# VHH binders against q2luc0: the designs that were tried, part 29

Target 1, 332 residues: q2luc0
Amino acid sequence: MPIEFEQTFRNFLMEHQEKYNRTYHFLILMDSIITAAQRIELYYRTGALKGNLGMAGSINVQGESVMKMDDIANEIVLHYLAASNRVIQVVSEESDDIVDMNKDGGRYFVYFDPLDGSSNVAHGLPVGFLFGIAKRNLDGNMKGPEDFHLREGNDYIAAGMFVIPTGMFTLALRDAGCWRFHADETATYVKPMRMTLPDDPKKWELSFNSANTTVFSEKVQSWIQVNISKYKFRYIGALAGDFHRLLTNGGLFMYPAIVKHPDPKENRPQGKLRLLYEANVVAFMCREAGGDAIDETGTRIMEIKPAGHHQRTTLYVGSKPIIDELASLFKS
Below, E stands for the ipSAE of ESMFold2; O stands for the ipSAE of OpenDDE; V2 stands for 0.75 times the mean of E and O plus 0.25 times the DockQ between their complexes.

## First folded at step 16 (VHH; framework vhh_ozoralizumab_d1)

Design S1 (at its last look DockQ between E and O 0.50; V2 from the best seeds 0.00; counts 0 for: pae E 6.2 > 2)
Fold by ESMFold2, look of step 16:
Structure S1 (fold): chain B 332 residues (1-332), chain A 121 residues (1-121)
Amino acid sequence: as target 1 above (332 residues)
Amino acid sequence: EVQLVESGGGLVQPGGSLRLSCAASGFTFSSYEMYWVRQAPGKGLEWVSEISWSGGSTYYADSVKGRFTISRDNAKNTLYLQMNSLRPEDTAVYYCARDETTDWEYSWDVRGQGTLVTVSS
């Protein structure tokens, strides 16, 4: 069998810049994001696969000091974003406050969840590194400095995710599609594949935490009752993993409001997932693959105007016919 | 209408200096990355230098590092290129440019007529 060579991620991006006289600033940023992902995968593989994980995803990196893996992942991403010298500010799931970087000379805002599903690390199950990117507002009618990092999903220029430790990387680019890569044996991301949600309903999947069905709203419960048998059910319980599969098969992933919990403090009427670095990310990627995403009011996720950088939302993301049906239901 | 007007070129001996200016109008100058690019005779456009919107970060092509300095005055809507230790290979028409795209990459586009720099003995 002849040796076959696949196109690299770097060459994929460079072809665009050469054709259009573009700078390499985005490629430099993406090199830093990829390096961060590779370091997180190393810590996951060496800790989880060697049995060196503690409670709740902690790993023992020094024997006497135990640092949670999500804290390690956060520090890795912050380090490489800062080293790129291209980032103005960061919103991180693991940082309470906005993180300033190159405020005067940076070009990008980055929103990330460095270890989505981190409770699964102790089980050796897939986790995700999710990110969204907006560029500096060149024509901005922004209200003020605090609004620069509070961008609607419609203002993102790119969004992506790594499924750890599988070596899978998916990146969506504004108006240029959603693309999947895999790491080869040299840890180089290769073989861009354009992702488009299938039109065949026989492929479609339904994904949600079915154990919560009785604590969802009446509208959502009724929809499930009618629709659960129409599609194959699949649920890993980690947003990145479930969405990764959804991009291949189509259908619906949802995280509805929890409104009927017998313990009222467990209700999440505004949803669990975070708007800026989770919901906007998968919504952006899904739209570039031909799908859509709404919240439980029927509002398109990427049209939500953020009021806070850790703001939560409900999420329904997937194949456009299903999303349009749900939007009509929620608005009726 | 976006306008960029380059000036300050001329004939200079090797080792000499020139200061280029670019007067900008028709857009909010202080919001944009700005670039100097050049076109040598018979060649395509070559990126030379870049400055961030605030002036806080600058970048240079390897061929001009240490010899050229990009700067901006946002109050005057003016971009500058100080060119020192000029060499014959610096002979080109010099253009300023701004970011012309809203996609995921920054790009540049030439809009002015440029200013000719000729370095010869």
Scores: ipSAE 0.099, ipTM 0.608, lowest interface PAE 6.2, mean pLDDT 86
Fold by OpenDDE, look of step 16:
Structure S1 (fold): chain B 332 residues (1-332), chain A 121 residues (1-121)
Amino acid sequence: as target 1 above (332 residues)
Amino acid sequence: EVQLVESGGGLVQPGGSLRLSCAASGFTFSSYEMYWVRQAPGKGLEWVSEISWSGGSTYYADSVKGRFTISRDNAKNTLYLQMNSLRPEDTAVYYCARDETTDWEYSWDVRGQGTLVTVSS
């Protein structure tokens, strides 16, 4: 087969900045993120071969405690973000508290889930590394240059995800679209492809845990009853993977509130997914791909002001016509 | 009203030094990254240097690395550019600038009147 050469991710971003000959803070940050992703993938593959991933608390053959893959991934990401010197603060799914980094010189806030779909690790199934990026405010009315407050989705300048170990990297840039890259034989991300949700409803897919249908709200159940036969159904049980497919086919991914569980203790009226490093991330990418995202109140995900760094939310993300329909339903 | 007033430019021989100053007013100076940009005759605006809001981080174009030093005094609302080992190719109008844009949009619209630096034998 003839050798095909593709445009690299680095080249892609540099071309967008070339005419201004400016500092490449974002490029440096992205380099760190990509490197982190590659390291995570390496551990994933190595661990898979060794058969020791995901067994937290287990003792390896050397008598050592085995770290969970999510913890390893988290440490990797934190390391490279810190090394970039471009990050002010980090919100990680694996960290209880906000992590301070370079407050004085940093430019960005990073929100990330280092290992979405962690349950898949034990089975050798794909996982996701999700991240969102916001830039510090230039607000002279606040004490200092930055209030260090958590940001709503609309404040993100970029969001992306890695599907590991498949080699798929998707990145959305504010007002610049959603782009997918593929790892080539050298593990270099190449071949930028702009992602746009298709307008053809025949391609649309529904993605949700159908087993939970009876514990959703009446409105949601009614909607499912009407729509479940209209679209193909696909669900792998991981946000990153399901959203990855959604970007290609359109439709809807939803994670509704659980409000009718026979055991009241199992109800999750606020939803399960986290706002900052899961819902905002996919919402941002989806919007840049021509879609939208709302919670079960009909509020756009990206307009939600975070009350906390681990705030939970319901999520409906996908094709705009479906989202608009759901928004109307929820507001009725 | 935002004001940036550059000073310190002039004629200097190759290898010489100049120190530019920029007086800022009309905004919270300490809240903003500040920039030096320059425009040579017949060329567009070129980024020269950047300093973080606190002054803790500095960045330079490759063309000026090792020769120029950006600094700031937030208490005085003043930005500085120490230019050493000046070269003829450094000849330009130098502007103090504040950028309001994201990483994908660049605008040096918020800048002063500039100060001319001429490097000639």
Scores: ipSAE 0.375, ipTM 0.740, lowest interface PAE 1.7, mean pLDDT 90
ESMFold2 (binder alone), look of step 16: mean pLDDT 82; pTM 0.818

Design S2 (at its last look DockQ between E and O 0.52; V2 from the best seeds 0.00; counts 0 for: pae E 3.4 > 2)
Fold by ESMFold2, look of step 16:
Structure S2 (fold): chain B 332 residues (1-332), chain A 121 residues (1-121)
Amino acid sequence: as target 1 above (332 residues)
Amino acid sequence: EVQLVESGGGLVQPGGSLRLSCAASGFTFSSYEMYWVRQAPGKGLEWVSEISWSGGSTYYADSVKGRFTISRDNAKNTLYLQMNSLRPEDTAVYYCARDEETDWEYSWDVRGQGTLVTVSS
């Protein structure tokens, strides 16, 4: 067989940018994001391959000093985003406060969870680096809302995730689809594959923490009772991994409200997942793959007006027929 | 309607200087990234320089870095390009352009007649 060449991620983006006489600001930003992901993967792989992973996913830094992998990942992402000079502010799951970068000359807000499912690190299992991107609103004046970083999911122009250390990268672009890339033997992301949720219910999966079933709302419990046997059940307990699989097989991932816990302090009526860098990310990606996402009230995730950068939400994301059914249930 | 009117071009000797202006109207100038691009005889458009909406960040093509300075006056809705140490290869029609906010990337749109800069001895 002759030598075959796969389209690289860079070529994929450059085709759009060259055709439309675009700048390279987004390409430079994505190069920084990809570099961060590759550096995180290196730390993960070298730690796992040497058996240096601790119980809390710790990796040796400077001899006996131990640092959690999520802190390492956060530092890596912050570094490369800052070096790009394209980012105004970031919201990171690992940073209590917003992080200012190039406030005057930046073009993008970036929301990220640098190591989703970090408990998996101690077991050598996959984790995720999730990100969402919004552009600065160019038609506004400089005296607008005080919290420019508080963007609805509908304002995102891109969202994506890396599954670490497997070499899988998925990127959704507003109104241009959801695309999956694979790292080749040279660590280059190649072969864009358009992701569309399967229409065939035989492929669909249901994913949620079944141990919490009795503490969900009565509506959700009743829905589970009727529907649990209709779909294959799969749950690894990390949003990135469960959603990555959902994009291939379709179905539903959910993290419902916890409202009936016998210890009231354990209730999470507003949900566990974070709106800006978790729920909006998977909702955006799912929409570009033909799906949808709602919260416990049936409100579309991407329409939620954020009030805080670490705001939580409940999440139901997946194949549109299932989401439509749940939306009707929640609004009845 | 977006209007961009370039001025300040002319004939200049190598090593000389010119200052280009771009008068903007029909949009909120202070909200937009602005660009200078140029078109040499028989060639396509070449990106030259860019300035952020506030003027706080500037970028230059390698061929002009250190010789050209982009600036803006948001109170006057005017974009400038100070061109020093001009060379014959800088000969071109110079256009200012506004950023377009249509998708995930930033782009430019040339709308004016441009201003001709000729550098020859």
Scores: ipSAE 0.228, ipTM 0.615, lowest interface PAE 3.4, mean pLDDT 86
Fold by OpenDDE, look of step 16:
Structure S2 (fold): chain B 332 residues (1-332), chain A 121 residues (1-121)
Amino acid sequence: as target 1 above (332 residues)
Amino acid sequence: EVQLVESGGGLVQPGGSLRLSCAASGFTFSSYEMYWVRQAPGKGLEWVSEISWSGGSTYYADSVKGRFTISRDNAKNTLYLQMNSLRPEDTAVYYCARDEETDWEYSWDVRGQGTLVTVSS
């Protein structure tokens, strides 16, 4: 077979930062993120975690405590972000507190989920590494005073995800689109493809935990009843995986509030997903792909002002016509 | 109005030294990373050096690393470039430039009129 040469991710970025006309800060940061992803994938694939995948507190054959995959992934990401010297602070799903890095010289704030879909690890199913990137406020273009970590989605300059171990890297850049890359035989990400949600409703898919339908709000239940037969249903049970498919086929991924549970203590009116490193990430990517994202109040995800670094939110993300319909419903 | 005014350029022999200054006004100087860029005759704009808003971090192009030193005085709204061991290839108009919001777009749109540095025997 003739050797096919594809454009690399690095080349892709460099083409937009012509030689000597730009600094290399973002490139360095992205290199660190990619390296982290590759390391996470290595651990996923290797036997280092085999037999103890996803379980905390287990002891290996050597009598050592086995770390959970999410903790390992977190440490990897933190290491490479720190090594980049480009990050001021980090918000991680796996860290209770904000992690300070290079406060004096850094440029970026990074929000990330090092291992989305952790339940899949034990079964050898795909997981996701999600990340969002914001910059320091420079002038009046950014709303509000510099608060470092509490940024709304609209303040992000980039967001992306890795699907591990499938070798899929998707990156959205502010006002520059959503792009998907594929790992080649050398584990190099190549073949940039612009991602846009298809306009054809025949391709659209619904993705949510249908088992929870009865505990959703009446409005959401009613909407599901009307629409469940209109679209194909696909659900992996992980945001990264389901959103990955959504970017290709369009439709809707939703994680509604739980408000009608028979046990009131089990209600989750605020939702489950985290705003900064999950919802904003996919919302940002989706918007750059021509879609949109809202919470159950009809507010755009990217316009939500975070009150905390681990703030939870409901999530509806996907094709604009569906999101608009839902927004209208929620505001009615 | 944002203003950047470079000074300190001139004619120097190879191996000589110059110190450039840039006076900034019209914006919060201490909030921005600042840059030196240069344009040699017949060439495009070239990044030379960068300093973080606090001055805690500095970066240099490979061509000037070890020879040039960027610094700033936020109280005086002034950016500096100490140039040592100058070479003929350093001949250029040097511009002080302000950082922009994104790293995706060109970041040196805001710059002064420049100061000419000529390195010649």
Scores: ipSAE 0.316, ipTM 0.718, lowest interface PAE 1.9, mean pLDDT 90
ESMFold2 (binder alone), look of step 16: mean pLDDT 82; pTM 0.825

Design S3 (at its last look DockQ between E and O 0.55; V2 from the best seeds 0.00; counts 0 for: pae E 3.7 > 2)
Fold by ESMFold2, look of step 16:
Structure S3 (fold): chain B 332 residues (1-332), chain A 121 residues (1-121)
Amino acid sequence: as target 1 above (332 residues)
Amino acid sequence: EVQLVESGGGLVQPGGSLRLSCAASGFTFSSYEMYWVRQAPGKGLEWVSEISWSGGSTYYADSVKGRFTISRDNAKNTLYLQMNSLRPEDTAVYYCARDEHTDWEYSWDVRGQGTLVTVSS
């Protein structure tokens, strides 16, 4: 039998790095991110999943276990980012305030959601660890920690996700593509695969919470009515899982504004997803795979100027022809 | 427009000391990571040391750790390298370099003429 050796993620970065630059700061940061993801996956497989499965039929107890895993995952990511000694500050979905690390000597800002789709843990279904990375501002005007971390998605140099516990890891690098890896039997990420959204509309899928259709705007409802039968519908209800599949098949994932809810307090006209560690992450990855992303005003997600580190946005991400159609609709 | 001017090299005996300076102009010095690199006769460029924009973090090649100290004075737009316990293997042209922001990694580029350090009996 012929032997085929798979390239490791570390070798992939080292070969690319030797062609483009001469430091190892990013490689060291990525080693810490991967270590954090492996630790979270271990907790999922050996701790939280077993606790959640043993709690079948107990909603309150299951909710508490999910919240504890959220805190543990956040602590793990913060620990390994700090240990890298490469991070200036962190924005975490699980932390109300920005988290300071190596403010004087760090190189990167990191934005992350350590357990995207954490409600899926109760069902033994996948969750996500999402992250985005920006470099410090070299414009010569250091405005303090809050201003440093408020970056447009266009300022990100990398973004990625782990789909836990599947062993799938996808990383996009600015102007260098979107790459998928899988964990082998030794938990080593291997076999870089360039991700490009398919051009074949027969493969495209549509993904959104269809139960909310009647509470979207009239423009979005009308678009759904025309287009719902053109594509396969797929929705797992976790951004990481739905976007992971979208990178393979193409099409559209969306999380529209909620504007027609019978209870006005349930409206979300600004959207639900978080700009810095959710929308920018998938928008960046999608762009590197040949796609695009906009909000419900037709503004490119990565061009949005953040005003707050937990700022929300609407999101439409996927194949360029669909995004262009929606952009025209929203701007008309 | 960007200029880096190295100075302070010379001939020294093994075990001696030198202090190198790098005068920077044409850019906002305090915003950039700075590096010392060197080129021994017949060899390629070798990274020696790095200092963060604020001076808060320093890094050294294993071959010079404990003997060399990088520092910066942002008010004077000057980078320094204090070299102690010099060895013949430290003989090289020394360059300061500015961080070049090209992608997800940090990199450098040599712009000055360098300053020659010769360590010989």
Scores: ipSAE 0.228, ipTM 0.669, lowest interface PAE 3.7, mean pLDDT 86
Fold by OpenDDE, look of step 16:
Structure S3 (fold): chain B 332 residues (1-332), chain A 121 residues (1-121)
Amino acid sequence: as target 1 above (332 residues)
Amino acid sequence: EVQLVESGGGLVQPGGSLRLSCAASGFTFSSYEMYWVRQAPGKGLEWVSEISWSGGSTYYADSVKGRFTISRDNAKNTLYLQMNSLRPEDTAVYYCARDEHTDWEYSWDVRGQGTLVTVSS
């Protein structure tokens, strides 16, 4: 096969801004994120080969405590974000508290899940690195440049994910679309492809844990009953992977509230997924791809005001017609 | 009303120095990153330098690195640009600018009337 040369991600972004002779803070940030992703992938591959990415708390053959892959991933991301000097604060799934970085020189807030689908690591299955980016909100009425409040999805300027180790990088930019890149033989992300949810319902897929159907709300159960036969069903069991497929095929991924569990203690009325670094991320990407996302109240995910950095939410994300239908159902 | 008023421009010989000032009013100066941008005759607006809200971080275009120094005095609502080792290619109208910071891009829509810097032998 003839050697094919593809446009690189870096070139893609540079071309977008070259005409303005602007600063490139966002490019620097993205470079750090990409580098982090590549490093995570390296550890994933290396660990898998060495058998070291196993159960957290295991002692290696040398008697050393083995760090969990999610912790390793988290440290990697934090390192490169800090090194970029472009980040003010970070919200990480693996960090209890907001992490302060460059308050003075930083421009961005980054929300990320360094290892979505961590349970897959033990099985050598794909995992996701999810991230959302927001900029400072300048307020001329405040003494400082930033209120340091948590941002709603609509405040994100970008969101993306890496599927590791498959070499798929998807990035959505505000009002600039959702784009997928592929790692080439040099591990360089190339071949920007704009992602748009297909309009053809025949391509649409449903993705959710069907085993939990009986513990969902009555409305959700009813909806499933009507729709389960209409669409193909696909479920990996990880947001990143399932959403990755959703971007291609359209349909619906949902993570409903658990409200009818036989054991009341197992109920999760607020949902399981995290708003800032999971739901907002995929919602933002989906929106830029022509879809939408809501919670089980019918509220758009991106309009939810975060009450906390680890706030949970229900998630329905996918093709607009389905989301609109569900929104109407939930508001009825 | 937001106002930015540049001063300090003039004619200078190659290798010379100038110091530009920008007086800001109508907004909380200390809350914003500030920028110097320039427009040479027949060219578009070019980013020159940026300073963080506190002044702790500074950034420069490659064309001016090592020669220009941006600074600010938040107490005086004033932005400065020390320009050393000036070159003919530095000839331009220099604007003090503020970015709205609304998206992942930058805009220089908020700027003053500019001050002309002419570098000529």
Scores: ipSAE 0.510, ipTM 0.812, lowest interface PAE 1.3, mean pLDDT 90
ESMFold2 (binder alone), look of step 16: mean pLDDT 82; pTM 0.827

Design S4 (at its last look DockQ between E and O 0.54; V2 from the best seeds 0.00; counts 0 for: pae E 6.3 > 2)
Fold by OpenDDE, look of step 16:
Structure S4 (fold): chain B 332 residues (1-332), chain A 121 residues (1-121)
Amino acid sequence: as target 1 above (332 residues)
Amino acid sequence: EVQLVESGGGLVQPGGSLRLSCAASGFTFSSYEMYWVRQAPGKGLEWVSEISWSGGSTYYADSVKGRFTISRDNAKNTLYLQMNSLRPEDTAVYYCARDETDDWEYSWDVRGQGTLVTVSS
């Protein structure tokens, strides 16, 4: 096969930019993020080969405690984000508290899930590294240079995800679209492709845990009953993977509230997914791809003001016509 | 009203030094990253240097690295640029600027009237 050369991610970001119009802080940050993703992938592959991933608390052949893959991934991301010197604070799914990094010199807040779909690791199935990025505010009305408050989705300047170990990198930039890159033979991300949700309903897919249908709200159940036959159904069982498909085919991914479980203790009226490093991430990406995202109240995900760094939310993300329909339903 | 007033420019021989100052008013100076940008005759605005809000981090264009030093005094609402080993190609109007963008892009719309630096033998 003839050697094909593709535009690199780095070139993509630098393209059409004048050399001295920016400081490239974002590029440095992205380099760190990409490197982290590559390291995570390496551990995923090597761990899988060794058969020592996914067994929390297991002891290796040397008698050592084996770290969970999610912890390893988290440490990797934290390391490279810190090394970038561009990050003020981090919110990680794997960290109980906000992690302070370079408060004095940093520019960005990073929200991330280092290993979405962690249950897949044990089975050698794909996982996701999700991240959102916000920039500190230039607000002269606040005490100090930065309020250090949690940011809503609309404050994100970028969001993206890696599908590991498939080599798919998707990045959305504020008002600049959603772009997918592929790892080439050198593990370099190349071949930028703009992602846009298709307008053709025939391509649309529904993605949700159908086994939970009976425990959703009446409104949601009714909607499913009407719509389940209209669209193809696809469900991997992980946000990153399912959303990855959604970006290509359009439709709807939803993670509804559980409100009618036979065991009341199993109800999850607030949803399961986390706002800052899961829902906002995919919502941001989806919006840049021409879609939208709401919670079960009909509120746009990106407009939700976070009350906490691990705030949960319901999620409906996908093609705008479906989201608009659902929004109307929820507000009725 | 936001005001940035540059000073310290002048004529200097190659290899010489200048120190520019920028007096800021009308906003919380310590809350903002500050920038020096320059415009040479017939050229567009060029980024020269940046300093973080706290002064803890500094950044420079490749063309001035090792020669220029940016600093700030938040208590005095003043930005500085120490320029050493000046070259003819450094000849430009130098502006103190505040960025108004919320991403990695930069806008130099908020800047002073500038101070002319001429490097000539």
Scores: ipSAE 0.260, ipTM 0.683, lowest interface PAE 2.2, mean pLDDT 90
Fold by ESMFold2, look of step 16:
Structure S4 (fold): chain B 332 residues (1-332), chain A 121 residues (1-121)
Amino acid sequence: as target 1 above (332 residues)
Amino acid sequence: EVQLVESGGGLVQPGGSLRLSCAASGFTFSSYEMYWVRQAPGKGLEWVSEISWSGGSTYYADSVKGRFTISRDNAKNTLYLQMNSLRPEDTAVYYCARDETDDWEYSWDVRGQGTLVTVSS
């Protein structure tokens, strides 16, 4: 019987590099990101094996492990990005301050959330490693040290996510599409598949925390009332998992403003999700798959000018017909 | 308009040295990564060396490591390639190239006429 060989992620990128007269700087950066993801997945699986073979994660043990895993995942990503010598600065969900790396000779800014959905670890459910990448501005159009890293989503050149421990990796490249890979038996990412949101509304899904419906704005509540029965409802409660599924089936994921909570301290009128390493990442990936993303005002996510590296936003991401309808609603 | 003008080529004996220059105009030179590439007779373009915008990082093809040195003078908008211990296989037209900004990857493009280096006894 013939042996079948699947195209590796490395060969996928190398074909682009050689076809377009490119250097290998991006390939070296991506190798570091993939290595970090593999190390995080190993750490995740090792923790699950300890739970299977010994003391199960009690609420105290599992909660402690979750917080420690966040810190370990962050250190892993920081280590491999620094070792690449290609990164100028990093914004990490787990680091309060900007992290400087190769400021003189680096080529990229990297924005990442190393363990999205970290509460899922206690339940043995998937988590995400999300990242976005921008190049150094040319022609001196940089706006100071913090402004160097405060890039609009439209300035990103790539964004992607790993769903851990499922072995799924999705990478979107500016003007070159959104591509999904899976880990083979050797943990090598293989078999690029072009991701395009389906045009068939029968496949479309809605994803949001329906328990919060009464604390959303009146416009959003009214939209839900009209539209909730039109599509399948799916909600895992973690951006990475919900968006991963959205790329396959189409529809809408949203995290609306919380504005009518009985306890005013629980209101989040600015949204909860982080612009640079969460919302911009999924917005970029969705655009390359034929979709779109807006905030509560109808402004395109990728057009938002960041004012801070941990800035929050509301998010509506998915199939263009739904996003266009919501944009019209929010602007009326 | 972006202009890159290469100079400093010539005929040299094996083991000799040459210093190539590239005069840049029409863009903010100090903001761009720069490259040297070459084209041997009857062959395609070959990447030779690159240098970061500040000059802080340099990279070389294996075939030239230890013999060639890339440098830049941002005040004079000039890129240099010092070539030592030249070999017959270094014979080529040498071009400087600018980093391009419109791709998700760093790339280069040739814009000048180049400067011919011939290494022959």
Scores: ipSAE 0.084, ipTM 0.595, lowest interface PAE 6.3, mean pLDDT 85
ESMFold2 (binder alone), look of step 16: mean pLDDT 81; pTM 0.817

